# Ledger of designs, part 5: VH-VL binders against q96il0

Target 1, 167 residues: q96il0
Amino acid sequence: APERGAERRDTAPSGVSRFCPPRKSCHDWIGPPDKYSNLRPVHFYIPENESPLEQKLRKLRQETQEWNQQFWANQNLTFSKEKEEFIHSRLKTKGLGLRTESGQKATLNAEEMADFYKEFLSKNFQKHMYYNRDWYKRNFAITFFMGKVALERIWNKLKQKQKKRSN
Short names: E, the ipSAE of ESMFold2; O, the ipSAE of OpenDDE; V2, 0.75 times the mean of E and O plus 0.25 times the DockQ between their complexes.

## First folded at step 3 (VH-VL)

Design ea20 (framework fv_ebrasodebart)
Fold by ESMFold2-Fast, scan of step 3:
Structure ea20 (fold): chain C 167 residues (1-167), chain A 123 residues (1-123), chain B 108 residues (1-108)
Amino acid sequence: as target 1 above (167 residues)
Amino acid sequence: QIQLVQSGAEVKKPGASVKVSCKASGYTFTSYGISWVRQAPGQGLEWMGWISAYSGNTNYAQKLQGRVTMTTDTSTSTAYMELRSLRSDDTAVYYCAREGYDFWSGYSEFDYWGQGTLVTVSS
Amino acid sequence: QAVLTQPPSVSVSPGQTASITCSGDKLGDKYAYWYQQKPGQSPVLVMYYNSKRPSGIPERFSASNSGNTATLTISGTQAMDEADYYCQAWDSSTDYVVFGGGTKLTVL
């Protein structure tokens, strides 16, 4: 059945809602930090008279946010997993257990952890480089569309003034 | 009309590789992820992994790590799943399914599914 | 290690209410999803975000999720509702999808 009193953002009529709608606001709303990415999601305000160009800009900004959230969530999880594996491997090589006599988690000193950080950064250099490249490309595209939207709004405002003068 | 259309059935020998395609239509391909789910004869659903059509980011089920690769071709709105070093227990119907990302939960439902691709691994 | 447990089968008479449970550790802290699969067909989403029904799914389908148990309820069960039903959730520790083992609903 179609959504009756939708509290969630609608998609196409044949689709399902993907997002809980932000509380009614005339501005974009910023949510709490994501557990994995540690980034705050933004829920974009949708104007009642949104133009096709404004819709394209909003969708581009939403898609860029999703991409950014996914990248950092994945990166943080990968880092944590590989760090634990590195610590386990080093402790095993030393003949030490994963836990101290008191049951506390065994750790490595700063010198040993420096080796892990160096290896992790080296392994992920290309990935981070591509992330930075794509991040800049996305922001340039967003800026371009923001400029187009601004010009559209100026043009529409000028057209409205001309009509008022004519009538 | 939203639709996912998969490639045809495959018969492979143990040790071979298979690559299944999933062509999407009726929506903005890069706005949704694609998950791959398989089902062995008479068994339940088993998630294999997920790919973002936007970022290319993937997340694979741990038991398949190293044997599976998921990719997308944005120009043709097609997702691919390649499974290598096939074993007899890889015999299953392989499904692609559309998955959206929800900012608040970080997870979403599989709202549209492909028709399935039967992959049979036999000597 | 997240595991979702479903009863392997549930039987009801036509017109009766069917209840299919899905149990998992802290499942109520997550979102549960439900899929219907008929023989030889692809799964179909019947419930999402615990209790939301997709367009096209009859109002006789409802669901809840509380504590450790999510429940799919089919009121006035019809022969056409015979199918395997799967619950699904996300494992927050791995970001993996987890499916329940499935429940065969029989209407006799």
Scores: ipSAE 0.000, ipTM 0.459, lowest interface PAE 17.1, mean pLDDT 78

Design ea21 (framework fv_ebrasodebart)
Fold by ESMFold2-Fast, scan of step 3:
Structure ea21 (fold): chain C 167 residues (1-167), chain A 123 residues (1-123), chain B 108 residues (1-108)
Amino acid sequence: as target 1 above (167 residues)
Amino acid sequence: QIQLVQSGAEVKKPGASVKVSCKASGYTFTSYGISWVRQAPGQGLEWMGWISAYSGNTNYAQKLQGRVTMTTDTSTSTAYMELRSLRSDDTAVYYCAREGYDFWSGYSEFDYWGQGTLVTVSS
Amino acid sequence: QAVLTQPPSVSVSPGQTASITCSGDKLGDKYAYWYQQKPGQSPVLVMYQDSKRPSGIPERFSASNSGNTATLTISGTQAMDEADYYCQAWDYSTDYVVFGGGTKLTVL
């Protein structure tokens, strides 16, 4: 009997562009970079006889991807917004217009932008620290489940060898 | 405070469509999912589907595929659920619920619920 | 597709321990959640991730999940605990949320 619901299971993570891999693919597929996070989404292959342990690993990887996409999309939007606000504020303080005489967008020099980058990194240090800790924690969990899946597969292969006959 | 407020009761004829709204407040709307759950009179809870307020991605219950559409409007922090080709057995209280996320479970609980919207389908 | 089976009703006397079961194939390999619903009201989350209790839920509520059965336990049951209780899990095969049929708890 065919597996029900398999075609409807390919739900892209939040914040990621929809991408449909070829129907006959037996591998994970990588999509184009998301507009906001600039990260490439992975659509995970689901085998027909996936064990509960393999499914838990896949779900953990999918959830980690969605979390990562949402974090970087939000961070990139915040960075862009604060950068623009900083530039406009500094130009206003200097009494300069937002446009050059040629009609191009006015910019700040490298030294002034360095001040913004230092302030942004300092302001977001704790946020990035917690992100890195959670990222390592997630990858340790994924590695642990990968180990469990590997042991399960070894055990299953040993069981199969027990059933093999000579000739 | 965190709150989900749904639109008022609706009375529809068989074959019509209904669109229920769910307005969120007190949290960052785009950081959570919204699930829709219905309950026929005297019956249990039935999950209908889920939508991401960030991406607009949806996942619908198989039984409702082709009849249900879920959308969001981030400018008003509102989720919508439209059910088409209504039948008498679609008479139910329709709930929206916020999907909180937990890393270790891979799937999460419904931590806040709307007050429910009664949809009555009668000739 | 996973199916979660609950007894339709459970009756206890005030002060007694109520146990509500939720059975499903390999349910212990999934996380179970529990909701309380009083007449005319929305469901309220009372237990999550098998055994964790949300803030505001009394300590007399506890839960477990092993093998094929998840159990919600209410110690020293009070009249205010009278409600319908629903278990919930995620269905591995469909990526769907699945609810149990519900159990009416009566305190008499």
Scores: ipSAE 0.000, ipTM 0.461, lowest interface PAE 17.7, mean pLDDT 79

Design ea22 (framework fv_ebrasodebart; at its last look DockQ between E and O 0.28; V2 from the best seeds 0.00; counts 0 for: pae E 5.3 > 2, grease 21.6 > 18.9)
Fold by ESMFold2-Fast, scan of step 3:
Structure ea22 (fold): chain C 167 residues (1-167), chain A 123 residues (1-123), chain B 108 residues (1-108)
Amino acid sequence: as target 1 above (167 residues)
Amino acid sequence: QIQLVQSGAEVKKPGASVKVSCKASGYTFTSYGISWVRQAPGQGLEWMGWISAYSGNTNYAQKLQGRVTMTTDTSTSTAYMELRSLRSDDTAVYYCAREGYDFWSGYSEFDYWGQGTLVTVSS
Amino acid sequence: QAVLTQPPSVSVSPGQTASITCSGDKLGDKYAYWYQQKPGQSPVLVMYQDSKRPSGIPERFSASNSGNTATLTISGTQAMDEADYYCQAWDSSYDYVVFGGGTKLTVL
C-alpha cells in the first residue's frame, strides 16, 4: 500500500485520482485501477541523469495518460447518469416506482436496456471519433520523440567512442 | 487577450489558511497547466507547485507538501492555491503562471503571469 | 538538490553589453529560461529553451547554455532594461522548478 494517499475527487469530471510510487523506486510503477476511469495509472521513474529530450518524452507520456484518464472517467460517469435517467423514465412510463416491493432498485429487462445502449453509442459517436483522432495524434507525437531520444543516445555513444580514441 | 487575474490581498494570523484564486481568460483553460510561484519581500522567486487544468493532476514542491493544495474549477476557468498552517515566513506575493506543452515541442515555459496576490501573515 | 547561482548584481553603462550568468551542476544538459522583473510588477519571460526569444522581446536579448553555465546577454543596454533577472530550470529528479537567486541589473 502506498504511504502517500491518492488525491481523489467525489466526482471525476474535474479531476482524477493520483497515486505516488513506493519510496526509492528505480523503475516505473503501475498503480491500481482508477475508481472512475477504470484505467491503471503509470508513475514514471525520473533518473538523475535524464536529458532534456528524455524529459520531454516522459512529460508527453504523462500528459497523454492524464488526457486518457479524464476522457474515460467522464465517459463512465455520463454512462451511469444517463442509464439511471433512462431507467427512471421507462419505469415512469410503465407507472412503476423506482423500488420493487422487496425494496430493491427497480431495473429493466435486457431487451429494454438494448435500446439504451444503442442511444448512448449513437449520441456519443462524434465524441468517440474525436477521442480516436486525438489518441492517434498523441501516439504519433510520442513515437516521434522516442525516435529523437534514440538518435540522441546514438550521438552520445559516438561522442564517447571518439573521446576514447583521441585520448 | 490572454490574462490571469488573481484575487485581492489577504492579511492572516499565524496558523490560519489562505486560498488564492487565479481566473484565466483568452485561451482554452484545460489545455494548459498552472504553476504557483511566491516571492517574499525583497527576495527571489520560489516555485510551489503545478496543476493540470485538464486532469487536476498536481505536483508540489517538497518544502510545502502537506500544507498546500491546488485545485481548478473548469466551469469558471479558475485555479486555486490553498496554503495551510501559515507562518510569518509565508508572507509573500503569490503568483499564478500559465504552463503548457505542445505535442511536437513537448515542453513549455511560464509565458503569462497573474498580477500577484500579497499575503501578509502577522499578529 | 539542484541550486542555480547568479551574481547578486551587475552594473553596465548605457549602450554597453550586460552579461548575467547562471551556474548549476550540468545546467547545459537542461533547458534554461530567463525572466525579467521590474519593481512592483510580475515577472516577464524574456528567453526560453536556452536561446529562444519570445515575441515582443527586443532583439538585444540573447542567451546561451553550455556545460555548467547559462548566460543572458543584453547588447546595447538601455535604462529600461534595469530590473531583476532570474534564471530557471527544471530539476528532473522530482519534476519540479528551480529558480536562481536573481541578479539586479543597474544601468548607470
Scores: ipSAE 0.000, ipTM 0.486, lowest interface PAE 13.8, mean pLDDT 80
Fold by OpenDDE, look of step 4:
Structure ea22 (fold): chain C 167 residues (1-167), chain A 123 residues (1-123), chain B 108 residues (1-108)
Amino acid sequence: as target 1 above (167 residues)
Amino acid sequence: QIQLVQSGAEVKKPGASVKVSCKASGYTFTSYGISWVRQAPGQGLEWMGWISAYSGNTNYAQKLQGRVTMTTDTSTSTAYMELRSLRSDDTAVYYCAREGYDFWSGYSEFDYWGQGTLVTVSS
Amino acid sequence: QAVLTQPPSVSVSPGQTASITCSGDKLGDKYAYWYQQKPGQSPVLVMYQDSKRPSGIPERFSASNSGNTATLTISGTQAMDEADYYCQAWDSSYDYVVFGGGTKLTVL
């Protein structure tokens, strides 16, 4: 079996969001958009008496968030890189510099850029399909565990009520 | 076959000017740009500037601004680089290179190079 | 001005893998290009757009970009691979081309 060379995933530097939620907060916090992914990170609240199911849900959410952050950070970097080179190449092909005579940044028109977007989308179509598939799988799992946690909480509340009635 | 053929070696005095030619063949000359790159003896590559064979537009390295002029002759498919006010530190091999363009993919690189022209600046 | 930093020299035994790095502050958002130059010859494009190989370049040549570092890898290095290698990138800020300082690859 040919050893599938581990594609070293160019891990975009995970910009650790410097956003720290208040210590006394009992809920999840949404941070500012990450500079690379443009996704807003969620800081998950950790209850003092976190159940194993709650912990599993939290970990799954965290892993899914990290996965999303990495995906979009890399995608945005690739997009920006290709777009910039496309513009440069097209301008050069036209015999134009990056700057106009007035010193302004030369740009391509919307029609010319449409070709870039079409090509980029075509090239990345499979990648996006896999992303969407995995996104649904992860979210389904999260939703499932959310349901389990909800049921657990209901059950625990009922047990506590019964114990209070028996005393 | 795509080829860039440069003019022969030059020996110049300080303060003089040199004009190096680069004749292109094997492709549509006006569809590409020409960049010039120099290399001092035992040193690395230094980008000098670019010219469009289509528009005649140019972009020069800041270090050479005012001293370098790039031109093209479309009738002969020849690019020229003139360097004025020569100094001893201008002693180098000068290369012309085609900027290869892919119009559809939007990428470019230096895909073909001339053989180089040695310019020696000596008293 | 953007600067690309390369090791001045790399030595490798025949058949071993050579690795040449090129580091720059903004190289992560730019394509890297690689050129081979043998003594007394013009540079030859060996890799373009980080990891693409031109026609005629052996498969033992590969390249990658991770963060702000581009890497040229030569697997099964041969004596004929002894040359100077230059990385190159384009700086959009000033619309100019930057070369690395070059790396002399010696095959021992």
Scores: ipSAE 0.407, ipTM 0.783, lowest interface PAE 1.6, mean pLDDT 88
Fold by ESMFold2, look of step 4:
Structure ea22 (fold): chain C 167 residues (1-167), chain A 123 residues (1-123), chain B 108 residues (1-108)
Amino acid sequence: as target 1 above (167 residues)
Amino acid sequence: QIQLVQSGAEVKKPGASVKVSCKASGYTFTSYGISWVRQAPGQGLEWMGWISAYSGNTNYAQKLQGRVTMTTDTSTSTAYMELRSLRSDDTAVYYCAREGYDFWSGYSEFDYWGQGTLVTVSS
Amino acid sequence: QAVLTQPPSVSVSPGQTASITCSGDKLGDKYAYWYQQKPGQSPVLVMYQDSKRPSGIPERFSASNSGNTATLTISGTQAMDEADYYCQAWDSSYDYVVFGGGTKLTVL
């Protein structure tokens, strides 16, 4: 029952280190999952004739991506550390060792782990509330500027049509 | 005022045993664990093991497994550490320390320490 | 073989920033703890859970833990900060508690 950002299932070891974007690209593109946040970064295209409004939208999207990656990288690390600490605390209280007889890492059963998941969510509730609020605020702003860019592009097409008809 | 008061210094011969006491006061003894940590002269800290004052369950450092026994007496709020088959390299100051507790940290940090008990192993 | 490695000594001038490192394999995946010990005294907890400061510890003490290295940082170092400093974490194979070898901080 990890949170959305905690899953690490679609990369090979060192897969993030092998990421090489094309030297020339006319489009945004999505890279491999970041090692720490487990999110796939968007590498934004910067056109030669980017308008000031298009630049503002791109920077807002970049800043939102960086903010989101930082949040989930921190949450993933905290989740991992808190999970291990909880397991070790319960094993120590039981007088058990860190490893089983077979050499595997000792674990707790599902009922014992349920206590961890409940307490982790409760402890981090406020942080997730602030994250959700800020996520919606940022995505609303992005949608607003996407609309403004769309209108700017329509205006530019109308100006192009006027130029063609006048010639 | 939370306090851990240990028994006095001891001199022992090689092959003997020593039992150090640690009397706790100022808190609910059965709500915390007690760790034992030793420090040889001029050396660093070495964790020896811990005991739950609630359950009596123990966990000993791998190096000392088989030579150390930790117990508690809840009626006197006292923890004990016994080290058997003493060697010259067991000469050290022996500390008891209360393990801090919250849901996430477990019993890893040591928030209150006894004054230390010097045990000298000399023939 | 699991070892928490600290430099044997660190020297700083009063008012300068001291940094004491603690190195271990994937130490940043664990919580690290720090203790101060003055001569003839019991250790005192100065940082816990990587970067948290107990009440009563001056704000000039801070800490971090990332990768293979935890770092205790003392800004505006004072003569009273002269002591031995130990890091602590757990050992994945054997023991719930392992201490570093200790670092003597000298304030010249």
Scores: ipSAE 0.167, ipTM 0.663, lowest interface PAE 5.3, mean pLDDT 82
ESMFold2 (binder alone), look of step 4: mean pLDDT 90; pTM 0.934

Design ea23 (framework fv_ebrasodebart)
Fold by ESMFold2-Fast, scan of step 3:
Structure ea23 (fold): chain C 167 residues (1-167), chain A 123 residues (1-123), chain B 108 residues (1-108)
Amino acid sequence: as target 1 above (167 residues)
Amino acid sequence: QIQLVQSGAEVKKPGASVKVSCKASGYTFTSYGISWVRQAPGQGLEWMGWISAYSGNTNYAQKLQGRVTMTTDTSTSTAYMELRSLRSDDTAVYYCAREGYDFWSGYSEFDYWGQGTLVTVSS
Amino acid sequence: QAVLTQPPSVSVSPGQTASITCSGDKLGDKYAYWYQQKPGQSPVLVMYQDSKRPSGIPERFSASNSGNTATLTISGTQAMDEADYYCQAWDSSTEWVVFGGGTKLTVL
């Protein structure tokens, strides 16, 4: 099984299209789609005076992204493998070769492929249920921490204004 | 095969520092986190903190904040835990454990553990 | 900041069902995990996410988690199951890991 999507080093010499935020960016940056998960990764901006609470929020968002990337990379791999296996099995049952007379890979019609999709969804029902549950759970946690960070920032700004007024 | 192999036993004086290593093999190191858990003689398990081998993010137990530092070296697939200002009550077996991910569950658990490193703090 | 409470010891006869409890405020709203530790050995994950069993763990191990109490159940307990058992949860607000105090299971 493919590993959870992970970036090893931001400075690694991986060519012209390395996923790397612009040096002068003070915002989150969205990269190109990952070849396995087909999802766009996000590089999170780290503020200079990041609070412990802001660190927890960023960590949760990064870990949720890693989890989401891994799920879809694994799902896409499983889908592709089982689809190919299903097509080969059905062609073998029909006594057909894996190639057409023109030399192209043989395929099944839409009606036959519908059977595969039904089987795939049924087999993966539990996985999708856990994914959806955990996705919502993670989003609730992220929203909760976003609220806490927002309140912290408002409180800190209020304290700063009071100090400036007193001076 | 998935393995976590830790450095050997250490004997330290109070006030010294200790750095324990945990070398991972058999999986993509940067795809998982590493937690550190200690166990004093005859006592239970105490969580110390966690580090992501992907992001380098850490989260330390409140009791140990300011004394513990966790790091990783991706080139050697090794995690490190350094504990400073050692006290006699820091005598324990220190474990590293992998934060695993289950495709079915979507959450992490500690699925593989190192063999443990005994750290003895005595005068 | 969660605190998990386990009984210090549980004794059963071979073939009987052992039940080890883990109590914490609103523990049923969190995922519970269970680890087995034999003398001189590292902990081994035996149950994860309340009721799921890792590959290699016998079917006689099961678990539940609701309200304030998570329970590890070992049916047809064998001598080889004699060990210390620890429950664990994640505190979602702090991202800290919390372990129970551990339960020594004795098979008489």
Scores: ipSAE 0.000, ipTM 0.455, lowest interface PAE 16.2, mean pLDDT 79

Design f125 (framework fv_cixutumumab)
Fold by OpenDDE, second read of step 6:
Structure f125 (fold): chain C 167 residues (1-167), chain A 122 residues (1-122), chain B 108 residues (1-108)
Amino acid sequence: as target 1 above (167 residues)
Amino acid sequence: EVQLVQSGAEVKKPGSSVKVSCKASGGTFSSYAISWVRQAPGQGLEWMGGIIPIFGTANYAQKFQGRVTITADKSTSTAYMELSSLRSEDTAVYYCARDSEWYGPTDYMDVWGKGTTVTVSS
Amino acid sequence: SSELTQDPAVSVALGQTVRITCQGDSLRSYYATWYQQKPGQAPILVIYGKNNRPSGIPDRFSGSSSGNTASLTITGAQAEDEADYYCNSRDSSGDHLVFGGGTKLTVL
């Protein structure tokens, strides 16, 4: 029975940025660009007295960030894979090898690559439209919660001032 | 007509960071990318990286990987380039440019900012 | 990283034709973009793609490509064409942009 080689689905590792900010940081930290998504991850600061509303905002920001990281990591991998497949297919059709006589990787010319880019953009157009829609929805929600948190902080400051005047 | 307005000249110490802004006026970022290119005195042009504001994704030249951060704020139509761990060799004019055909076999920058001079001196 | 190579300097007599060349492996797969830069100014796009000129660029500017080379040709060079010219392209990965070293054009 031929052992079915388990196609290792190169699942883009959920690249939790290995960057750990200093434990004593009171600020958000931006990590280096992720190798797959090319997006810089943000490590969100967690206040000691985080309100439920602040926590909700932080979680929403974190989820949105993860969503972005996954989307672009997958998109970049898909692009690279499809590009390679296109090149190989085209070279094969031309009766050309994957390597030149000089041993270099065979490439297509700019005109042939233009066909790839057009096809890729056409194929992924809807995906990008949905991404943009969802991006706006998520950011709208984040902005909304930012406003609520700001109001909560103002209210808490006013209450503290009133207590200090009454004592 | 779309114009790119950059922030003013900066003088920085070695080891510090600089953040340059690039605001689009007369239009929106639309689907264009913003590239950052620098030029040291008497030297050639050097691509640093670029961002597609709509997606928020940035690509960086290998030379600047880990030191440069490119961001964009769509609400203000402003792109940012932050360079950290500054060295004397980072003394240059930094240009932002609107980049067309980001996903195509051609890539061209048709609108340029006037440049921001960054001087790194002890 | 795919490098683009240019001659550092070229000269042309007024009214004559000059060709500025750019060489690199990435040019087999991607078109070159050409920029003109005068002292103290930002670069200006002059040629992109196969042979596209932006609005405002004179028709004396043209672009061509062959194999791993791209060329900017100025047919009937004018005094105002004295400048630095840079080729630009995607690298071999297609993920990054690279510039040539630039060519200083002197009009004699």
Scores: ipSAE 0.018, ipTM 0.581, lowest interface PAE 5.7, mean pLDDT 86
Fold by ESMFold2-Fast, scan of step 3:
Structure f125 (fold): chain C 167 residues (1-167), chain A 122 residues (1-122), chain B 108 residues (1-108)
Amino acid sequence: as target 1 above (167 residues)
Amino acid sequence: EVQLVQSGAEVKKPGSSVKVSCKASGGTFSSYAISWVRQAPGQGLEWMGGIIPIFGTANYAQKFQGRVTITADKSTSTAYMELSSLRSEDTAVYYCARDSEWYGPTDYMDVWGKGTTVTVSS
Amino acid sequence: SSELTQDPAVSVALGQTVRITCQGDSLRSYYATWYQQKPGQAPILVIYGKNNRPSGIPDRFSGSSSGNTASLTITGAQAEDEADYYCNSRDSSGDHLVFGGGTKLTVL
């Protein structure tokens, strides 16, 4: 039964996990994948002289990561639970045991599983649409604050230029 | 148990096309994706693309985009990989493999065909 | 290609532990899957989804990952473990699968 692996998604917001705060160097730590969400958490380094704007950006990214982690953990658990319940109920209806004569977990054929997949996709379509829209909203906010931090940095460079610092 | 049975060896001329078949038997064709992986003599594995038969949705590696076409016939539980504009560098063993469930979080190929040797020579 | 990097060869003495590594930025977001291939044969799945073994794969095979690195560990290598090992994961776009270059394991 190799399909009983840990759950993950390639459509997850992978860009967030590679974020480095807008400083000369970052010491962010990337953890192991969460058992339920299958996403790797990013632990952000906090600079000693972090500006209020940089702090707001960091907190927004941390909150977005926590929201994303919880969403996928819940989604993966729901899918696994409902799939197993569906298989068990259909096997009982057919008068079959939960395991084959070889001791492996009994499964349903493609025609039998098609109804489950169709129902699961339809049932969760709105939920995933709301997730995507919220993700875009959060990403817009993060990009906006990244832009403001960049402008702050440019302004500071211009102030140094006005002081006529020699190379 | 699911078995993947591939078509026989092919010898092709440069500039021609080859179409390899992969028939799934004894299992759940529509629940899984089918991937195509090739291996040139003495070289490593190279993913070419895959298809989710239930949707007819194919995805191709950038290197093969424009030259490869992957299709599936659900009525015969058969996937096909067609590679056009063949070059000597396309000489390889071509494998089909059952990828994990298309809706699942894991990417793995648990059942492999025995491979189809394609030789491109003049 | 350069997206997933493996050392081309590694050796281990019979009964000893060996670790085969795979490196790539996409491994920060996606699990690596490991395949064993013996001459003239199709690949065999040995580890998927971080550290899951398919039925029939011995307990001596295990997987781990941290940061941009995934590892396949064989504790107590046997003669029959001599083979090529490939890591597989998604590329940086998340849309395509990519294989490492492969590591040839020699059991001394």
Scores: ipSAE 0.000, ipTM 0.460, lowest interface PAE 19.3, mean pLDDT 79

